# VH-VL binders against UPF0128 protein PH1314, part 32

Target 1, 225 residues: UPF0128 protein PH1314, of Pyrococcus horikoshii (o59052)
Amino acid sequence: MIKMLEGYYIIENPGVVPAERRFRMKDLKAWGYDLHLGTIEGERAYFISKTGERHEGETYIFKGKEYHVSRTQKEIPENARLLARIIIERGNPYLEVWLEEEDVKFPLTKEDPRIILKRIWEKEKLNQLLKHVRAVGLTTDFYKDNVFTQGIPLPYEEYPPKVRRVLREVKDIHRDLTGFGRFVFQYFGEVDKMHNYRLYWTLPTLHLFDIDIANEVDKVLGMLD
Below, E stands for the ipSAE of ESMFold2; O stands for the ipSAE of ESMFold2 at other seeds; V2 stands for 0.75 times the mean of E and O plus 0.25 times the DockQ between their complexes.

## First folded at step 14 (VH-VL; framework fv_lutikizumab)

Design k3 (from f06 with heavy chain S35H; at its last look DockQ between E and O 0.43; V2 from the best seeds 0.00; counts 0 for: pae O 8.8 > 2)
Fold by ESMFold2 at other seeds, look of step 14:
Structure k3 (fold): chain C 225 residues (1-225), chain A 122 residues (1-122), chain B 107 residues (1-107)
Amino acid sequence: as target 1 above (225 residues)
Amino acid sequence: EVQLVESGGGVVQPGRSLRLSCSASGFTFSDYYMHWVRQAPGKGLEWVAYISGRGSTIYYPDSVKGRFTISRDNSKNTLFLQMDSLRPEDTGVYFCARERGWDEGSEYFDLWGQGTPVTVSS
Amino acid sequence: DIQMTQSPSSLSASVGDRVTITCRASQSISNYLTWYQQTPGKAPKLLIYAASSLQSGVPSRFSGSGSGTDYTFTISSLQPEDIATYYCQQYYDIPWTFGQGTKLQIT
């Protein structure tokens, strides 16, 4: 949905945000983890470790429990799903990650999403996300202020093609990738080949753990630079 | 009836000028980006100018930049193309075209005029 | 500038035939592509936008497909009134550019 309000251009998709999301092995690797099949205290389990920290055949103690690595998985098992959700406990966000093999859940981690997102964005050099993030909870807020000259906001009908293309990309992200989002935009014109604009972008935090979505958002944030 | 009607074409010598007009009817003209597109005899289509709804944004390809001037008069629902320093390679049929442009993803031409012929020769 | 390479440049087919025309962009255009029909002596007419969306009032025998750099226009069962030149055009970025055209003739 697209709305125009006084001095603002708003692209909003108020759709249903899923409580949990399925992820791929490439996402788990981008988060910095290996997935293992083995045993915990002699019982068959899936579990994670930091990439490269544990090896097939290794037995180790972690938090008072004995782990044995039988196999390090190259892909998510065909009969399993890698799932995650964002929960809020006492005002703090947590990313809960588990593997569901048929009807059995294997908890993998529960961690501050800000730590994992920072790790991903630094490793992947997603500098727009790093520079412009302002809040992380159930949703993540970005704010970018590129106003260099004072001016009166232009109406959409006067936006130059490159700016209209940014708005198309935002609409496509909300429709095709996230299913939810709010993008608030002011455009003041182009002076000396510099676009003068301000934006606020709210996206579902869970979707930013999909590395392909994170890349697209980073790209769009930088399109007018 | 939603339509575009071009006029002002003709036969002129190289170096001369022509002013084309495009009369719009049946829609709110000032809401739309407008374009000129030309077609040389037996050839394909070439975009040659565009102007935003209020005229604050204007662009040309290099082939006509500096020689052609697009303008509009929204009170008269009329689009113009001033063509100066005409060359034989400017010969063709000139169409005005309306960009859909009311929402994102609508930057295509959904309404065309029938065109006005321009011949530049000795 | 984004180059649009259209093929074939001409073709002949019989009424009832399936006709396929292709268009390749010099870079990804993310489905921001139209197909126009231009009958002899007339202005272009929009048939398909967004690579695959049929414009209102256009017969269902016309279709479009493709993604990225490669796009296809199809007439499922050629009719006599389909004699025309067909153009693709990208609307991803300025300058807006067209394919060279495909002249369709009926045997």
Scores: ipSAE 0.011, ipTM 0.596, lowest interface PAE 8.8, mean pLDDT 89
Fold by ESMFold2, look of step 14:
Structure k3 (fold): chain C 225 residues (1-225), chain A 122 residues (1-122), chain B 107 residues (1-107)
Amino acid sequence: as target 1 above (225 residues)
Amino acid sequence: EVQLVESGGGVVQPGRSLRLSCSASGFTFSDYYMHWVRQAPGKGLEWVAYISGRGSTIYYPDSVKGRFTISRDNSKNTLFLQMDSLRPEDTGVYFCARERGWDEGSEYFDLWGQGTPVTVSS
Amino acid sequence: DIQMTQSPSSLSASVGDRVTITCRASQSISNYLTWYQQTPGKAPKLLIYAASSLQSGVPSRFSGSGSGTDYTFTISSLQPEDIATYYCQQYYDIPWTFGQGTKLQIT
């Protein structure tokens, strides 16, 4: 829902924070991993390594187990789905990633999502996400304070067109890309070509592992710069 | 009748000033963003300024910034354009225009005045 | 600034003809585009907003289409009263900018 309060403009979609989500090979590669088919201790498995670290035909020891790479995958197999979820253990978030081949689940990694997100955002030059992230859990919070001339917040009907477009883009992201979100915005006006505003934006962390969604959020965060 | 009527145009020398007025009737003036748009003789349209309904937001293109001042008096349903340091390039017909609404995506001009001519020449 | 380029600069057509005019923006404007009609000696009149939405009271023979940077204005069956200059305008970002106009004549 879109909710207007005195001095604030709030865009909420109270939909569902996804418990798990399907991803593409493009996303896995952006996270910095290769996907392999091979064996672990002689048993057929899918597993990952850092991009370029392991090659087809290689045998290696990792965490006390023998891995053999039969084939490095170019795409997610047609009979499989790349899946991930965010879990919280003792107050700490983890990204769990697995490949589901028909009825069989192959665990791939369990990592701190903050480390992976920072890697993605640095590589993809998503500077707004890097600069303004506040917290990462089941949802990720962004806070941007761009106030140089403090004053009384303007009412929505006094917002300039570019500001209204930012708010539309946020609504569209919540509706079309994330299904859930909370965006809280204050606008104080433009002084010397500088927009004076504050924003707080909460989005499902799992969606930020989709590099196309991350790019859209970064773009919107920077639209008034 | 819903209308906009411009006045105050004329012939002036370069470097001089002129003040245009636009009288609005038939609608709640303070609800609407207002604009000035000009058209040089035989030429196309150029946006010149806008002002929000309460006057909190004002913009100009670089061609007139620092020389032109848009303002409004909502108690008199009147829009103004103060034009200082006039140049021959400012010659044209000046229209006032009403923006459809403040809602997102409504920033198009749905009502225009008939225009007032301004000539800047020696 | 977003530059708007109209094509053609002028055209002639017969009553009943289908007429098309194109407008290209120097960057994506996300359908924040209007088409105006200006008859000689008069103010512009809004015909199309949001690239394809017909303004109230405008005859259905007028239409608009396009996306991104490329937009098209169409008169399905030209009428004598359609003699005018037609302008596109982007309202995506300040400064608002117009195409240079397309002068439509009847042969």
Scores: ipSAE 0.298, ipTM 0.707, lowest interface PAE 4.5, mean pLDDT 91
ESMFold2 (binder alone), look of step 14: mean pLDDT 91; pTM 0.925

Design k4 (from h01 with heavy chain D103G E104D D105S; at its last look DockQ between E and O 0.72; V2 from the best seeds 0.00; counts 0 for: pae O 8.1 > 2)
Fold by ESMFold2 at other seeds, look of step 14:
Structure k4 (fold): chain C 225 residues (1-225), chain A 122 residues (1-122), chain B 107 residues (1-107)
Amino acid sequence: as target 1 above (225 residues)
Amino acid sequence: EVQLVESGGGVVQPGRSLRLSCSASGFTFSDYWMSWVRQAPGKGLEWVAYISGRGSTIYYPDSVKGRFTISRDNSKNTLFLQMDSLRPEDTGVYFCARERGWGDSSEYFDLWGQGTPVTVSS
Amino acid sequence: DIQMTQSPSSLSASVGDRVTITCRASQSISNYLTWYQQTPGKAPKLLIYAASSLQSGVPSRFSGSGSGTDYTFTISSLQPEDIATYYCQQYYDIPWTFGQGTKLQIT
């Protein structure tokens, strides 16, 4: 669970990056969508629209098909699951989202995950995620370089209390929330009330679409500021 | 037995220096982070300095930074506080205190010395 | 710096009474709080850490509770040997700071 290397503190959970994940209405709303039950070309379907764009009773044409909104859902139906996965097509990542009602799948959207993540992070004011994201694929990489005065890296036994608390929070996130993660940390000390450190944090992209997990990661990234 | 014993306190004029010592016994001194905490006459407690087990992490509050120097000699189980440019407001009883070092939420003081009095007056 | 405010500053009670002392932090300290007892002329003694955990050897009549910014220390049945000044301390962030103290007297 913890590997000690010269000058580095590594927190690694070698679990599995999830292939797909169940989400709540809260998450879909955070992504900027309403969920509707209605018809597409006269056939019963679930579909999404941007929050507030379409209303109950409305009929509209989208991409050459006729949509009718019978009911805007307040919650995910009890007999259904909201599901998503990250897929790679021709080197590009996509978030596929669908609703599964009993044994029937209703595709909802297929979008670049970077667009949706940026939308979530801006709306929720998750400034650490916005500032420090470096790559998004099946996993998302964060890199934070907060070194203003460099010296000899401290061994972990000498980390001050607030730094030790950050490491505990990262372990808890990997154990309780994401199942997989890799956090690589180097600490050089505190000068003039400023912590000097570097970190690299790799997490499953799919989990960052859970707004509660995204909030927790953002909070931890900012703990030493 | 497990104990901390301070020494080196006294009466000095403003602008002078004192060096306090704290002798540890009955435990593995180098495993523990150490602090100095002071108490002005009739007043509460104030944390003054903090040093890690190996001595590579050191903190001071702004009230003493640049004037006080904490250090330790692990081969002699001794903690020191060098107090320079002393002011009347530095008057008080100075305690050395132990925390458990590295561990979950171990940043509190579980062992205290008896204290050594310091008076700074003309 | 995190300011710690204790109340009351002074308190008189009889043997057997329940005594309650409160401590308020200027921001949330996530249960990183200790209670110390200091008898006159002596060093402080740790009673409670992590807001509610009793230190080894501390009588069960002492207890702590609270969360966020508001914390409470209780002596369930006051004893003659409990005459002292009681301090809270936060250890959430440096500088470590103490409450001003509560002086407990027995009538």
Scores: ipSAE 0.012, ipTM 0.581, lowest interface PAE 8.1, mean pLDDT 89
Fold by ESMFold2, look of step 14:
Structure k4 (fold): chain C 225 residues (1-225), chain A 122 residues (1-122), chain B 107 residues (1-107)
Amino acid sequence: as target 1 above (225 residues)
Amino acid sequence: EVQLVESGGGVVQPGRSLRLSCSASGFTFSDYWMSWVRQAPGKGLEWVAYISGRGSTIYYPDSVKGRFTISRDNSKNTLFLQMDSLRPEDTGVYFCARERGWGDSSEYFDLWGQGTPVTVSS
Amino acid sequence: DIQMTQSPSSLSASVGDRVTITCRASQSISNYLTWYQQTPGKAPKLLIYAASSLQSGVPSRFSGSGSGTDYTFTISSLQPEDIATYYCQQYYDIPWTFGQGTKLQIT
């Protein structure tokens, strides 16, 4: 049993990382974009621009094509879904984002997820995510080492209530929010009112683009500080 | 049956010491975190100490920290509270209490002893 | 420390009455709240945990509700054996703290 390893506690929800995910206007805005309906080279399309950069009625050239903004959307259209996925090309991850309106796909962007995540986390002041991220690909790895003095790891049966609460929050995040995750934890005790612990947390990168999930993960990472 | 039985209470003068015991039966004592909770005459409940199943994690509130020592002997299924430098404000009935155990929202007390009275007065 | 404030401190009611006791925490406690019953001269008895979950063997006339900082305890139809003092307790963070108690009496 994984929970029976001395000094280690492992929380995982195994399975496949989801290939794509639906998002809300709230998320797109947190990523730093406006959604527009208009034309590209005279053809009806949805497209994005950086928040505040383009306005209704504006015509502009972007990458050799003419864009006209008919309406800046306040919400995702009721007959549409905002979708994204992570793809790997030449060993590098990319976030692909599109709007699907009644089976028609409108590509919105394809960008390095590391750049977008850093932008989101800085804007939202998610300092635990910024400080402890170690790798971003199809999954994102966090590592936090808060061990300041020599200590012998405690077995999980000896974890104090606040630490047990952190583990329950992680379990809930895996079950209710991400559907997949792996959390590896060691606890060394409380010394001078400071918790001494080490953790490694792997989560699906795509879910970290949901601002509510990102906030919950950041909160949990800081619970023992 | 599952039960907790406290003993060792009595009447003592301020500044003296007293040692309380709590005998556990009917369950695997070492699997459970244990607490002492006290109740002054005519007053409410106050938590005073908390100890992990193996005894490696211990907590006290500021009101008793440095004066009280919680301990356990798992081979004898017994919980202890060593009370030093007793004050009149420590007067009350002292209960031992068992935490529900490991699980979601499980840090509440599901089993209590009947209590042992402690009086600190001149 | 998280302070727990119960209201009322004393309550008189008749057999069959619906009674309600409230408990307010000084900060959000995320439903980490218990209700205990203490009969005079006896140890506390757990009635409700996690704000609303009924402990095994507790009669269904007892219930709890609430969230955040505000919690309520209800006896739907008061019985003579329910005369006691009732306490809420938070178990969100150390130190564990109790409300001041509500003494329930029969009129």
Scores: ipSAE 0.117, ipTM 0.653, lowest interface PAE 6.2, mean pLDDT 90
ESMFold2 (binder alone), look of step 14: mean pLDDT 91; pTM 0.931

Design k5 (from h01 with heavy chain Y50W R98K D105G; at its last look DockQ between E and O 0.57; V2 from the best seeds 0.00; counts 0 for: pae O 6.9 > 2)
Fold by ESMFold2 at other seeds, look of step 14:
Structure k5 (fold): chain C 225 residues (1-225), chain A 122 residues (1-122), chain B 107 residues (1-107)
Amino acid sequence: as target 1 above (225 residues)
Amino acid sequence: EVQLVESGGGVVQPGRSLRLSCSASGFTFSDYWMSWVRQAPGKGLEWVAWISGRGSTIYYPDSVKGRFTISRDNSKNTLFLQMDSLRPEDTGVYFCAKERGWDEGSEYFDLWGQGTPVTVSS
Amino acid sequence: DIQMTQSPSSLSASVGDRVTITCRASQSISNYLTWYQQTPGKAPKLLIYAASSLQSGVPSRFSGSGSGTDYTFTISSLQPEDIATYYCQQYYDIPWTFGQGTKLQIT
C-alpha cells in the first residue's frame, strides 16, 4: 500500500510477519555454521558447530554431553527442512534454529539475533545494514538521515528517476521477498550532486537471515549515495 | 490536437544570447516533465535540459550548465530555454520533448516538436 | 554517465530484408530503453519503449529485445518508408543519453 501524506512517501505491505521461516544451507553457512549428522550421548541427531571447528569422525564434549560427528552435510537433507523463528524472552530477542526431519525436530541453536546478523553483515560487507540498523526484535528498524540542505519535502511528482527507482525496489522487496514492511521516505532534492533524503525502514527480522534478501536491502539503502 | 511548437531560433554571434519557446497544446502541460534536446548538423541527439512539472527540479549536462536556463510558465502552457554565452558548438536544431508521464517507468519522450534551428556563427 | 554505443553506424539493405541494430549500455539499465526513428528533416518519433514495448500506432514489423546492457532493434521486413536514422536512448538515470545513431539506407 502507498499513502500520500504531507511531505512523506510511505510504502507499506500490511502482511503478517511469519512466526517461522524455512532457510537454505547457504543461509546457515552465511551465519557461520556447519551442519552435522551424528550422535549426542549416543542418540542420532543433527547439530551445528562453527564453520571448520569440528570434523567428520570427531568426538567432543560440549556442555557436558558427548557429540560424535558422523557426516558433515553439504546440503539440507532431502527429507528435512531448516527452520528458524524469533522469540522474545524477558525483553531479549533470540533466534531459535532447528532442523525438522520428517516428524522429528533437532534443535540447533538459540542465540542473540543481533550477534548473528552483525557476523553476516560484516562477512558479506553489507555496510548499509551495519551503519543504519537502529533496533532488532521481531522486526528490524533502519534509519538513514542523508539531509545536508534542509528544505520543504518534494511531492512524488517531482522526484527524479533514480529516486523513483529506489521506491520501486522497496515495493518489490515488500511484495516479492518479505511480505511485510514499512518504508517512510522524505525527499528534499539534489544539492551539490547529493540527494537529500531521510528514510525509516521496518522489515521482518527473520527475513534478514536470508542472505539474498539482506543483500537486496543493503543495495537499496545505498542506491542514492 | 496534441502538439509541441518551438520558436525563437535564429542566427546569432558567439557570446550572444537567444531565448527559445515551446508552446504546448492538447494536454495538461503542468502534469509533465519537459526537456530540450538538440542536434548539431549531421550529428546525433544530445539532451540539454530537463524540468519537472512544477519546475522545482531542473537538470543540465555539463556542456551547457551555467549558460542555459530552462523554465516554464504553466499558466501559458509554454516551455523556455534561455541560452547565454552561446558558442559555435551550440549550433543545431533544438527540439522540445514531453515525457510520457510522471509515474514510474514513464520517463521516455513520447512527443517531440518539429524543432527550431539555432546557428552560432560570426 | 551511462554511455550508449550503437552498432552499426550505417547500414544498407534491400526491401524485404530483416534489419538488426544493436545498442550497448555502459551499465545495466534494467530495460529503461527507447528506440526512436528520425527521417531527414523531421523530429524523432518514438517506436519502442521499455526495451520491447511497441508504441501505439507503430507497425508490427518493428520490435525490440534485450536486457541488462545489451539491446537489439529489429525490422522484420524492411519497407521503403523505413529509410531513417535510428537512435537508442536510456531513461534509467540522468543525464539522458543517446546512441550515436544508425543511418539506414535502402539499395
Scores: ipSAE 0.549, ipTM 0.812, lowest interface PAE 2.3, mean pLDDT 92
Fold by ESMFold2, look of step 16:
Structure k5 (fold): chain C 225 residues (1-225), chain A 122 residues (1-122), chain B 107 residues (1-107)
Amino acid sequence: as target 1 above (225 residues)
Amino acid sequence: EVQLVESGGGVVQPGRSLRLSCSASGFTFSDYWMSWVRQAPGKGLEWVAWISGRGSTIYYPDSVKGRFTISRDNSKNTLFLQMDSLRPEDTGVYFCAKERGWDEGSEYFDLWGQGTPVTVSS
Amino acid sequence: DIQMTQSPSSLSASVGDRVTITCRASQSISNYLTWYQQTPGKAPKLLIYAASSLQSGVPSRFSGSGSGTDYTFTISSLQPEDIATYYCQQYYDIPWTFGQGTKLQIT
């Protein structure tokens, strides 16, 4: 936005929320999974299990089908891509994950993204994300209210330098990492060495499954604490 | 011509007060954050007060907090420093300084006044 | 508070010499650093901002470089009018802090 509205500072990167995104083994591991190559009912396939649950050489039954683990992957194969998307079914969001190897798609999982995100954020101690998440769908909304003293919000030209640095970090995240975002901010001043502010931050849910982006967002959410 | 001119310095006894003024010309004074910076004889620079363009945000270092008060009158293009409970350690030349702007990355001083000397001695 | 340490505290050099002074911050300051020149009896004058950007009207013999905590100011060919004390200052966050200064003399 070009102008301030009712004492708000707004940072937007307009665009389309991405339909799907490529991920790394690092991300899959943070989600709590191992990737295996083996067979399902005798046919070559890639599949996942919870980290440490299944081992190379193991044969097991899952949902009436026989799985055999030939090789637990250390990295995503060079001729493959780990892909995911968010879909909405019956009003509920799902993270669909698959591996695409030379035009062949291997479905890996379809789960509630809220469950996976909570697991990641707890394990990685991303406490700002845990505390301030309010909604998860195609986008994820955060709301933080750190106002302790009643007051009128200040205009940007009255912000102290540290607050201006935080706003630059948000602009950089939208530009360099997520491509899309909306950040709505009010600043009320510093009282008793505490910054008084309120924020609303909308980001693409899919990008929050990239652990490096999640870490950066968590860091920025806590910079004024 | 863009200019800052300090006045009000002098020789005072410890425990007394002085009020410094800084007159601005050649720019829209209310658009800019202002500081006072001092320099003890033969020594380096020390920042001592900061005020935002409209005066709603003010900071001091611990060395002067509670004794010095920065203020501004934007209708008269004038910055002030009220210095109370003066100590010998407050002796030095006091400069007013203008920041380049309030935009992110513009918080450096691009214009300084000539300075006004303050001596605190018994 | 972010402490700024300059080195050396003083130096002497001849006209035409290359002069280098350094400034170290106690924390990363992300290139929010200025260099000021103060000639005797005068106010400081801004030379360099953002670690490496020349202020308008400043001769190209002055330059700045560095990142993180370590910054360098250079005069490529010293001129007689460059006799001054030079200060670095961080503008990353309040309180604004200066280096102790480097007094430059010409032999």
Scores: ipSAE 0.302, ipTM 0.697, lowest interface PAE 4.5, mean pLDDT 91
ESMFold2, look of step 14: ipSAE 0.038; ipTM 0.608
ESMFold2 (binder alone), look of step 14: mean pLDDT 92; pTM 0.934
ESMFold2 (binder alone), look of step 16: mean pLDDT 92; pTM 0.937
ESMFold2 at other seeds, look of step 16: ipSAE 0.036; ipTM 0.603

